VH-VL binders against o27280. Designs and how they scored, part 124

Target 1, 266 residues: o27280
Amino acid sequence: MDSMNVPEVLEIKRIVEESESVKTFIFSWDFRREVRPGQFVMVWDFRDEKPMSVSLIDPVRSEIGISIRRVGEFTDRVHGLSEGDLLGIRGPYGRGFELMGRDILLVGGGIGMAPLAALADEATARGMRVDALVAARTADELLFLDRLEAAGVNISTCTDDGSCGFKGFAHERLLTLEENHDMAAVCGPEPMMFQVMRILDERDVPAQLSLERYMKCAVGICGQCCLDDTGFRVCAEGPVFWSQELSRVREFGRYRRDPAGRRVPW
Key: E = the ipSAE of ESMFold2; O = the ipSAE of OpenDDE; V2 = 0.75 times the mean of E and O plus 0.25 times the DockQ between their complexes.

## First folded at step 5 (VH-VL)

Design ra2 (framework fv_azirkitug; at its last look DockQ between E and O 0.85; V2 from the best seeds 0.00; counts 0 for: pae E 6.5 > 2)
Fold by ESMFold2, look of step 5:
Structure ra2 (fold): chain C 266 residues (1-266), chain A 121 residues (1-121), chain B 107 residues (1-107)
Amino acid sequence: as target 1 above (266 residues)
Amino acid sequence: EVQLVESGGGLVQPGGSLKLSCAASGFTFRKYAMYWVRQASGKGLEWVARIRSKSNNYATYYADAVKGRFTISRDDSKNMVYLQMNSLKTEDTAVYYCVRPSYYEGYFDVWGQGTLVTVSS
Amino acid sequence: ETVVTQSPATLSLSPGERATLSCRASQSVGSYLHWFQQKPGQAPRLLIHDASNRATRVPARFSGSGSGTDFTLTISSLEPEDFATYFCQQYDSFPLTFGQGTKLEIK
């Protein structure tokens, strides 16, 4: 029962608007609590608590960044906060991405680019060649482009409406890109990830994909983040899974479950 | 690719006013804080003002030496940052640089070439 | 206010020599200390950020070290283009402050 499972109340040091709907909140962080790209934290606004991906990991400045998309009451309240306001943070939780080889492909949709931006920083720091396919509905929703470019990442974009880069879905753009990667990391809408995983499997590119499920405890006890047929808990055995692990999961890319546990099509 | 171009410097009498402009290009201007930094001839550098992004409510902060006399502002639709300088003093004579910090505001990343302001009778 | 003091004020060296420039803060700034080069008639150029991280396109002969209150910039083997003025700057607290500069001149 260590400090990881008790929320630490932290002051917001800086806020950056990544898009109209996404803000990054930066906090001081004691790196005795190590953080890996792909892990998440539970953010507590003193009323409710939600899982959020870590998007910035900076041990030199002793800082982390948490990117939060405005999608409901909790995130609306958090987006209304200012520098100096307080949030509770517990974690990190989950299994992060593992890097291998010299050439990595990142495929991110929407807020899914948040953990991939952190991974890109680590990969470039290791001297890896990093290609990123950044997808969104519109150009204004493409995340982290300036940051990725500054890090030396080779960026390809796609937008549903064609306002920036390739017009279409991420998997359609992927078919037109280079096939020479040692691994891939994928995070975004689950239907997108399923299609991208299929292409990467055909190319024999080892892939890690990050899933989102409803979470309550974040430590693997309540069962709310379980995957059908496997018993994998996204908060404990994931959120990052190898594609081979996900090939056994019937629900992946097919449907989701709402907070009441009902099966809902994607 | 990333460029900051200052303009509006010149000769002005003590007590006068001058408005500096900085045109930004090659990056997503609206997401960055912007700074003015000045340097008197043969002297060190002095921070003057900061204006933050929209997500930080365009908050401004000023060095004590210019507070109440200078106003920093920005127009995100035109990718412009401005410095309105009123009640100018001879001590304000300097080259004024427009500066972009790093994306998360950790250090000064990009500098313009500067515009000279001379306050002299 | 955190006062940043540089030494020496002037450093006279020949090409090929090693230069060591010092920067001291009046209170700890952690690693939030940055180094800039300024050639006559030009804007400052970022060399080192966060004490030791070399900025993009900065030659490997430039390195930075230190933390807290004491920092150094080292140029391992001087090239003719390195003779310029060097500033350090703290970004830990407002007002943001610069050292007064070290002029590195050719002997």
Scores: ipSAE 0.091, ipTM 0.647, lowest interface PAE 6.5, mean pLDDT 87
Fold by OpenDDE, look of step 5:
Structure ra2 (fold): chain C 266 residues (1-266), chain A 121 residues (1-121), chain B 107 residues (1-107)
Amino acid sequence: as target 1 above (266 residues)
Amino acid sequence: EVQLVESGGGLVQPGGSLKLSCAASGFTFRKYAMYWVRQASGKGLEWVARIRSKSNNYATYYADAVKGRFTISRDDSKNMVYLQMNSLKTEDTAVYYCVRPSYYEGYFDVWGQGTLVTVSS
Amino acid sequence: ETVVTQSPATLSLSPGERATLSCRASQSVGSYLHWFQQKPGQAPRLLIHDASNRATRVPARFSGSGSGTDFTLTISSLEPEDFATYFCQQYDSFPLTFGQGTKLEIK
């Protein structure tokens, strides 16, 4: 059996509170196992297992970070952990982001900024110019602002309540920005991503979007994360997709499958 | 525009007490651990104290040289970090720097201008 | 504690010359070694973090290398503003410790 499919029990080195509902857990990582922004790992708390995006990739310090939002029983348990506690990690899985060009735009909403923060680090390290549109419901939910700023990212913020930056949604803020980029990376609520993709397509900006779906196996076997009508598996062919690929995905922006496999509208 | 500004330094007799303050601005202070580092005149740098963020229960750590005498604390509502120094010794004479680590506490990336503490009879 | 030792104590060079500063740790610190520059009357300034990463706004002439116990700071071509004291520091374990410094002075 492929060693990457066996959870490795890792000690939590550090915990950082990103917001009231989001924590980043830092682990030592053997970078002989390559990990790319946009890929995910399966986190196992010895009771349940969930897919989580990698938000920090530091090959110099041999560390990765996983940012987790508190949303249910599993994440409640994980958020109760302390430094020194153990988690099982297997992966990485999926297709990550590709970097191209000189100028890139990141558009993130909520916890969707997790993989984009990792991408920002890589892009800036490569000498790319990075603009980031960071969206959240409120100012307190905006993620990674100081981190992104330290990396040299040009940040624009928007909040639903107007508590920070532009009052409104990410796609509305994007419409007010006239500058074009060589590529864009998008991650957040699917309705947001759908609107953002539409705008980027109209502007002829190549875009990659990271989808979130219910995943069980992470290895393309169980089919729980299959997308209508293409049959794309989010865990195998994704989670990062090009806009051209998503244009063929009928369910994108319209509905998803719940854990029972039922179609649930966004 | 990240900035740290120390204050509270001065002349004090051996056995005396002094409280240093550091005002932080330009970043989300509550998310960061904070450090004090000191430097005697013409000498090297010495780590003094560390206080972690709320998410880490404001855990405190001290160099052996100051354990039991110094207390580091913070007020996130005011973006302040403090160093209460009791039972001061002549060897505590130094410039004291308030220091912010990197986002995930990997290195010292922001330093204040420092405040001079002189312990002398 | 991890003892960090720098060499030489003093380095006398002229503008335009190459400077090589050494830092040795008493035990392996991996890549958790940082370099600072300090000028008289000023606070230390971060130059290199994690052995080989230039901090923001640090000129390209500064570079760091090494891992484990032996580290090097290199200034490819000295500028007048580079004459200062340089400190290395390990961030592998507590207590955090600094080298005694290398004073780079003008010849």
Scores: ipSAE 0.708, ipTM 0.874, lowest interface PAE 0.8, mean pLDDT 95
ESMFold2 (binder alone), look of step 5: mean pLDDT 92; pTM 0.929

Design ra3 (framework fv_azirkitug; at its last look DockQ between E and O 0.86; V2 from the best seeds 0.00; counts 0 for: pae E 4.3 > 2)
Fold by OpenDDE, look of step 5:
Structure ra3 (fold): chain C 266 residues (1-266), chain A 121 residues (1-121), chain B 107 residues (1-107)
Amino acid sequence: as target 1 above (266 residues)
Amino acid sequence: EVQLVESGGGLVQPGGSLKLSCAASGFTFRTYAMYWVRQASGKGLEWVARIRSKSNNYATYYADAVKGRFTISRDDSKNMVYLQMNSLKTEDTAVYYCVRPSYYEGYFDVWGQGTLVTVSS
Amino acid sequence: ETVVTQSPATLSLSPGERATLSCRASQSVGSYLHWFQQKPGQAPRLLIHDASNRATRVPARFSGSGSGTDFTLTISSLEPEDFATYFCQQYESFPLTFGQGTKLEIK
């Protein structure tokens, strides 16, 4: 039996409050099990299990971080935990981001910045030039700014209410930026990603986008995260997709399936 | 643009009290733990106190040498960290540094200029 | 507590020479060993973190190596501005502890 499919009970090493609604939980990690930015793990609180992106990958300290936004009962329970408490972690799963070129653009919205922060660390460690467009509803919800700055990332901010940086949406800010990059990585609300992808395609910038879907098994067998009409499984063929792949996905930017399998429009 | 500025140092008699302040700017102060580290003249560095962020209930930790006498506190609304020093001893004489750790508290990456505390009769 | 010991206490070298500073921990600290540079009248400056990672804006001539209990800071070719005191510090367990320092002085 593949050990990666068995949850390991891990102790929460540290907890960092990223914002009012987002906490990062840090765990010791055996890096004999490789993890890549863009991959996810299944987090088990011994009652329920949810997929979460890895936001920190530190092979030097043998640590990973998982950033979790408080959005429901499961995350409420997790946010109630303290340092020293236990969680079950299995994975990593899915396809992560690929780095290419010299100059990369990161476009993230809300908790979507989690996997991008990990990617930023890797990119800067490789000597790449990293520009990041960080979007949120308000200034207080902007994530990882100090972390990204410390890594040498050039940051542009965007907020819906204009409390920080550009007032408006990420795709609107992107339209005001004339510089092209060798590649882009995008993660956030799907309507945002859809608009950003359109702009990047028009500019001939290769783009990778991380999708969020309801996942149950994480191993590509249950079909809950299948995408119309390709049949792509977000947990197996994704969650990171190239823009060319997503161009074939009818539902992208239009609707998703809820836990009952019903189509729910964005 | 990240900056820490200590104040409050001075001359005090043994048994006296002094309160140090550190003003932080240029970063999201509330997400960081904060530290005090001191250095006697011509000597090495000594960790003094640690205060964690709100997410960790502002938990405080002290070196044995100052436990029961020093109190570290913070005001996130003002981006300030403090060190209340009571029952001061001559061996407490040192430059006191306010220190910010890295984002996830792995190492000390930002230091203030320090403030001198002299305990003498 | 984990005792951190540096050697030598004083190192006298000339500009252009290679400097090798040692730091030993009384117990394993993994890679949680950091190096600081301090000049007279100034606060310590982070130089190397986690045994081998240069801090921001640290010249390439500085390098760190080691794990467990034995660590080394190397300056490949000394510049005049490199003559200072260097401290190592373990961040594996509390209380956090520093070495007594190595003073690098000009011969």
Scores: ipSAE 0.764, ipTM 0.892, lowest interface PAE 0.7, mean pLDDT 95
Fold by ESMFold2, look of step 5:
Structure ra3 (fold): chain C 266 residues (1-266), chain A 121 residues (1-121), chain B 107 residues (1-107)
Amino acid sequence: as target 1 above (266 residues)
Amino acid sequence: EVQLVESGGGLVQPGGSLKLSCAASGFTFRTYAMYWVRQASGKGLEWVARIRSKSNNYATYYADAVKGRFTISRDDSKNMVYLQMNSLKTEDTAVYYCVRPSYYEGYFDVWGQGTLVTVSS
Amino acid sequence: ETVVTQSPATLSLSPGERATLSCRASQSVGSYLHWFQQKPGQAPRLLIHDASNRATRVPARFSGSGSGTDFTLTISSLEPEDFATYFCQQYESFPLTFGQGTKLEIK
């Protein structure tokens, strides 16, 4: 049987509070189901099911970690769970990041750092030089700094309020960096990703960006994750896209669609 | 720069009490479990106690040799971990190390320089 | 309790030689076996975690191998600064336990 489409009920092995609003939930995982940075899983709390990025991929300990930002009713319920409680997990789904070259730039905003932290671990393990631009609204919301430091990542920070590092947006900080990179990986709020993509395109840096869209099936059947101009399905052909793929997508950076199909501005 | 600095060691008589402190800096202290490990002079290393993070309910765990006599605690607002040692015995004489595990816990990656506790009459 | 036994208790070698240190657990610890170096008057230093993964800033001459119950630390060509005591430690189950150490002495 194809168990990818049926949730497997797993115990929460450990919980780590990454910030006031973000927790990482760690599960035992059978790596016959391979997981790559940038892929996602559907998390089922026996009431609702939501896509979540994988932030920890640890084949040595046979564990994965899923970082979840508390933003609403579903995530409030999940944040209220304890070790030993159960969640349904199905996946992984989607296309992950591909590493190329020797020097990579990571640009992450908020919870978008979650898949990039997993990618940083893989990149440093391969001997790549990794620079990370970590963005948040405040210093207390900068994610994974200790983990990235331990992995040997060169970290730059920016915060909207200036409480840590550069005061301003990620793309503004990026303009002051003149390092040549073989590639970039970007994940965060779509307006941030759009601005960062423009700069990277101007600098001729190949970039991969991870998109968020509403998902129902997660396997490409229902069409709810489709991008307007291309027919790309975020759950099947993405969530990670190359910048040249996204340059032909009119909605990117401009709007998104809710479960009813209504346009909602970013 | 990650640092762990122990203090509070000294000479104490059997049956006495002593409280060790460990000041942590250079990392997000509140997200880590913290450990005490001791080493008697010229001998091996012995795990003493663990205290977990707030998100894991500050759960504590102790080696049998110290259970009921030692209490590990932490103050996340001050980046401090403590070891309250009661009913001390001569075999508790050791250098006591404050230890930070790896980020998601699985091995010991940062050690303090240690504080000497001597229990003798 | 998982007993961790190191051998030999002492190892006398000269700079440039290969050192092989053994660690045996009384029951399987999977890959959750770690190696530390301790010089006199200093705190232990992590060398190898999870059986074979070299910690940061540890020279390439140090390597670890094994799984289950039998583990080996190898120093391919000894440098003068490598003469120290080496401990292995299991992190599979509580109580966490260390070997008694192997003292690597200059011959």
Scores: ipSAE 0.255, ipTM 0.678, lowest interface PAE 4.3, mean pLDDT 88
ESMFold2 (binder alone), look of step 5: mean pLDDT 93; pTM 0.941

Design sa1 (framework fv_bamlanivimab; at its last look DockQ between E and O 0.81; V2 from the best seeds 0.00; counts 0 for: pae E 5.1 > 2)
Fold by OpenDDE, look of step 5:
Structure sa1 (fold): chain C 266 residues (1-266), chain A 119 residues (1-119), chain B 107 residues (1-107)
Amino acid sequence: as target 1 above (266 residues)
Amino acid sequence: QVQLVQSGAEVKKPGSSVKVSCKASGGTFSSYAISWVRQAPGQGLEWMGRIIPRFGKANYAQKFQGRVTITADKSTSTAYMELSSLRSEDTAVYYCARDSQYEGWFDPWGQGTAVTVSS
Amino acid sequence: DIQMTQSPSSLSASVGDRVTITCRASQSISSYLSWYQQKPGKAPKLLIYAASSLQSGVPSRFSGSGSGTDFTLTITSLQPEDFATYYCQQSYDTPRTFGQGTKVEIK
């Protein structure tokens, strides 16, 4: 058994409140264990375990950040934790984003901005020009704007209610943007990603998309995160996929499997 | 360019309250936190508290807990700091500043508001 | 609370001089350290963040170094406009705390 599969008990070093429902938990990290934007870790609160994207990668300070949205019992418990409290972390797992070119477009919705924030840091550190389309239901749910701005990212916001930036959906805003990017990274609600992918494909912009599925083992064994019809395991072959890979995935943008394995529509 | 403009100087009596405003312009008010820092005459800088305007949550230094209230109005892009039960020791210049939540630097700063507490 | 101690409290220098100001934290703050310049009657101005990152628009003669508990602000060649009070500030923990300041005066 690989040691990476044993949760390491880590102290919460800092907590950043991103929104009313999202907190970022920061941990000390031994970077002898490499981690890439787009990869995820399994977070263990000693009762349950859930996959979470890494939203901060800071090798200089030897820190990582995990952003967690409050959506259920597990995340409720985690959100009740304080600095100094402990969590189990194992990983990282999955395939992360690849960077190419000079100009990159990030399209994120809600908590989907978590891995993209980490990617933004890497891209800007490499001297890339980064445009970020940050989408949310309301202005209060827009994430990482201060971090992105500080990193030199060109931000465009989109909100369903028009409370900030473009009123409408991310794909609608995208249609109004210039076609000058070498690649795109996308993460958010799957219906959003589906529409964004279509636009990017039409524009011949290479795109990577991070999928969210129910993951149990994180090591490609249990099959809970398998995608129809390819059999791709989100935890092993993903969670980051190229658009051409997802074009083969029938369920993408249409439905997902719940914890019981049932098809549930988006 | 983001600018913070504060309300004018105040003269208050001991036991009274003062409310200072800080209006942001030239950027997104909801993107950053707003911190309040005061400086007594000839003294250093003292952090009082911070608010995240986008969801209205404030944190305070223990020294001011129960006596300071920081609020924000997103519709007007204005943050407020109210200090109650004023004492002579509260005589200072009060600053608001944009606060980076991750890095914790302050930039830009308001021009400052002089508050004098005297009998 | 994390205590920040600057040294010296004041110094006299001439135009063209190399000036060094130190800041010590009571505990490790990694690189969560910023430097500010304040002139009389004015608000502080951010110079350095993350211990060594130069804020946009700040002259290159300013630099910051250090990690953990010991930090240094350096002005390679002091200019007339640099006579001011400088503050370090930690952002590792809450409450945020500042050094007591270092006044750079004309010799």
Scores: ipSAE 0.785, ipTM 0.906, lowest interface PAE 0.9, mean pLDDT 94
Fold by ESMFold2, look of step 5:
Structure sa1 (fold): chain C 266 residues (1-266), chain A 119 residues (1-119), chain B 107 residues (1-107)
Amino acid sequence: as target 1 above (266 residues)
Amino acid sequence: QVQLVQSGAEVKKPGSSVKVSCKASGGTFSSYAISWVRQAPGQGLEWMGRIIPRFGKANYAQKFQGRVTITADKSTSTAYMELSSLRSEDTAVYYCARDSQYEGWFDPWGQGTAVTVSS
Amino acid sequence: DIQMTQSPSSLSASVGDRVTITCRASQSISSYLSWYQQKPGKAPKLLIYAASSLQSGVPSRFSGSGSGTDFTLTITSLQPEDFATYYCQQSYDTPRTFGQGTKVEIK
């Protein structure tokens, strides 16, 4: 059996508190299993298993970081763990982001900034100019600002309540930013990503967007992560898609499916 | 051009408390953690604790647990360190420093605040 | 707590000399190690982070090496402005801890 399909039990090496609701759990990682920004892992707490964002990829120190937002029973249990406790990790899975050109725009909403933080590290290591638009509802929910600044990323912020940076939505702030990027990478709430994608398409900026869907197998067998009308499997052909691929996806930005397969509006 | 400017020197009696301020300028105050480090006369450097101003969480070295309180005021871009139950051994220069968090280096440092504890 | 032990505690050197200072951690700290320079009456100044990365504005005569438990700061050609006390600092774990310092004096 493929080692990616069986959870490896790993010790939590360090925990970084990113906000009141987000923690990054850091593990030793054997990089013979390569990890790319935008790929995901399945995290197993010995009772349930959920897909989670990889936010730190450090082959030099043999570490990965997985950022988890406290949002329900599973994530509450994981947030209660301490350094030295164990988690199962299966993966990585999916298609990651591809870098091109010299100037990249990152647009992240909430926890969606996690895979973009990993991408920012890779982009700056390649000598690219990185601009990041970091969005949240409030200032204390803006993620990774200190890490991005230390990496030399040029940061713009927006908050729904105006407590930090531009008051408003990410796509509204994007309209006021310069249009000189070779590519963009986008991750966050799907309604935000839809609006951002439309602006980037009008500007002819190649964009890659990371989707979230219900997952069971993570290897493309069960069909639970399939997108309507295209048959794209988020766990196999995604989670990162080019904007051109998503323009053919009817459900993107409009609805999702619950575990029973029913359409649910965003 | 981030700068950290600390409050002036203090002379205190044993058993009292001291509160040192550290005002940040030229950068985004909530982008970094702020650490506090002290140096007794002729001695090395000793980390006391840090705060993450974004959500107000402070962590302390066990040696100072129960005697140190580190806080931050985002509206004035100022961090504070209060040390209680002062002893003569607490005579030192107290520094604040910007803390890079993941890499853990300190840069820049404040100019230091001399605190003398004597009867 | 992770103890950092520096050696030597002091040394005497001339301008132009090659100077080597060592730092040993009580457990592996990977490459979570920084070096600082401090002159009398002044705050410490960051020289090297991540064991070997030179901070912006620091002369190339300074270099760092090592990983795990053993680390070295080297000054290739000592200059008059380099007479100071040098500290290592680990950032692998909390509390952050410093070596006891190495004073570099003019001979």
Scores: ipSAE 0.247, ipTM 0.691, lowest interface PAE 5.1, mean pLDDT 87
ESMFold2 (binder alone), look of step 5: mean pLDDT 93; pTM 0.949

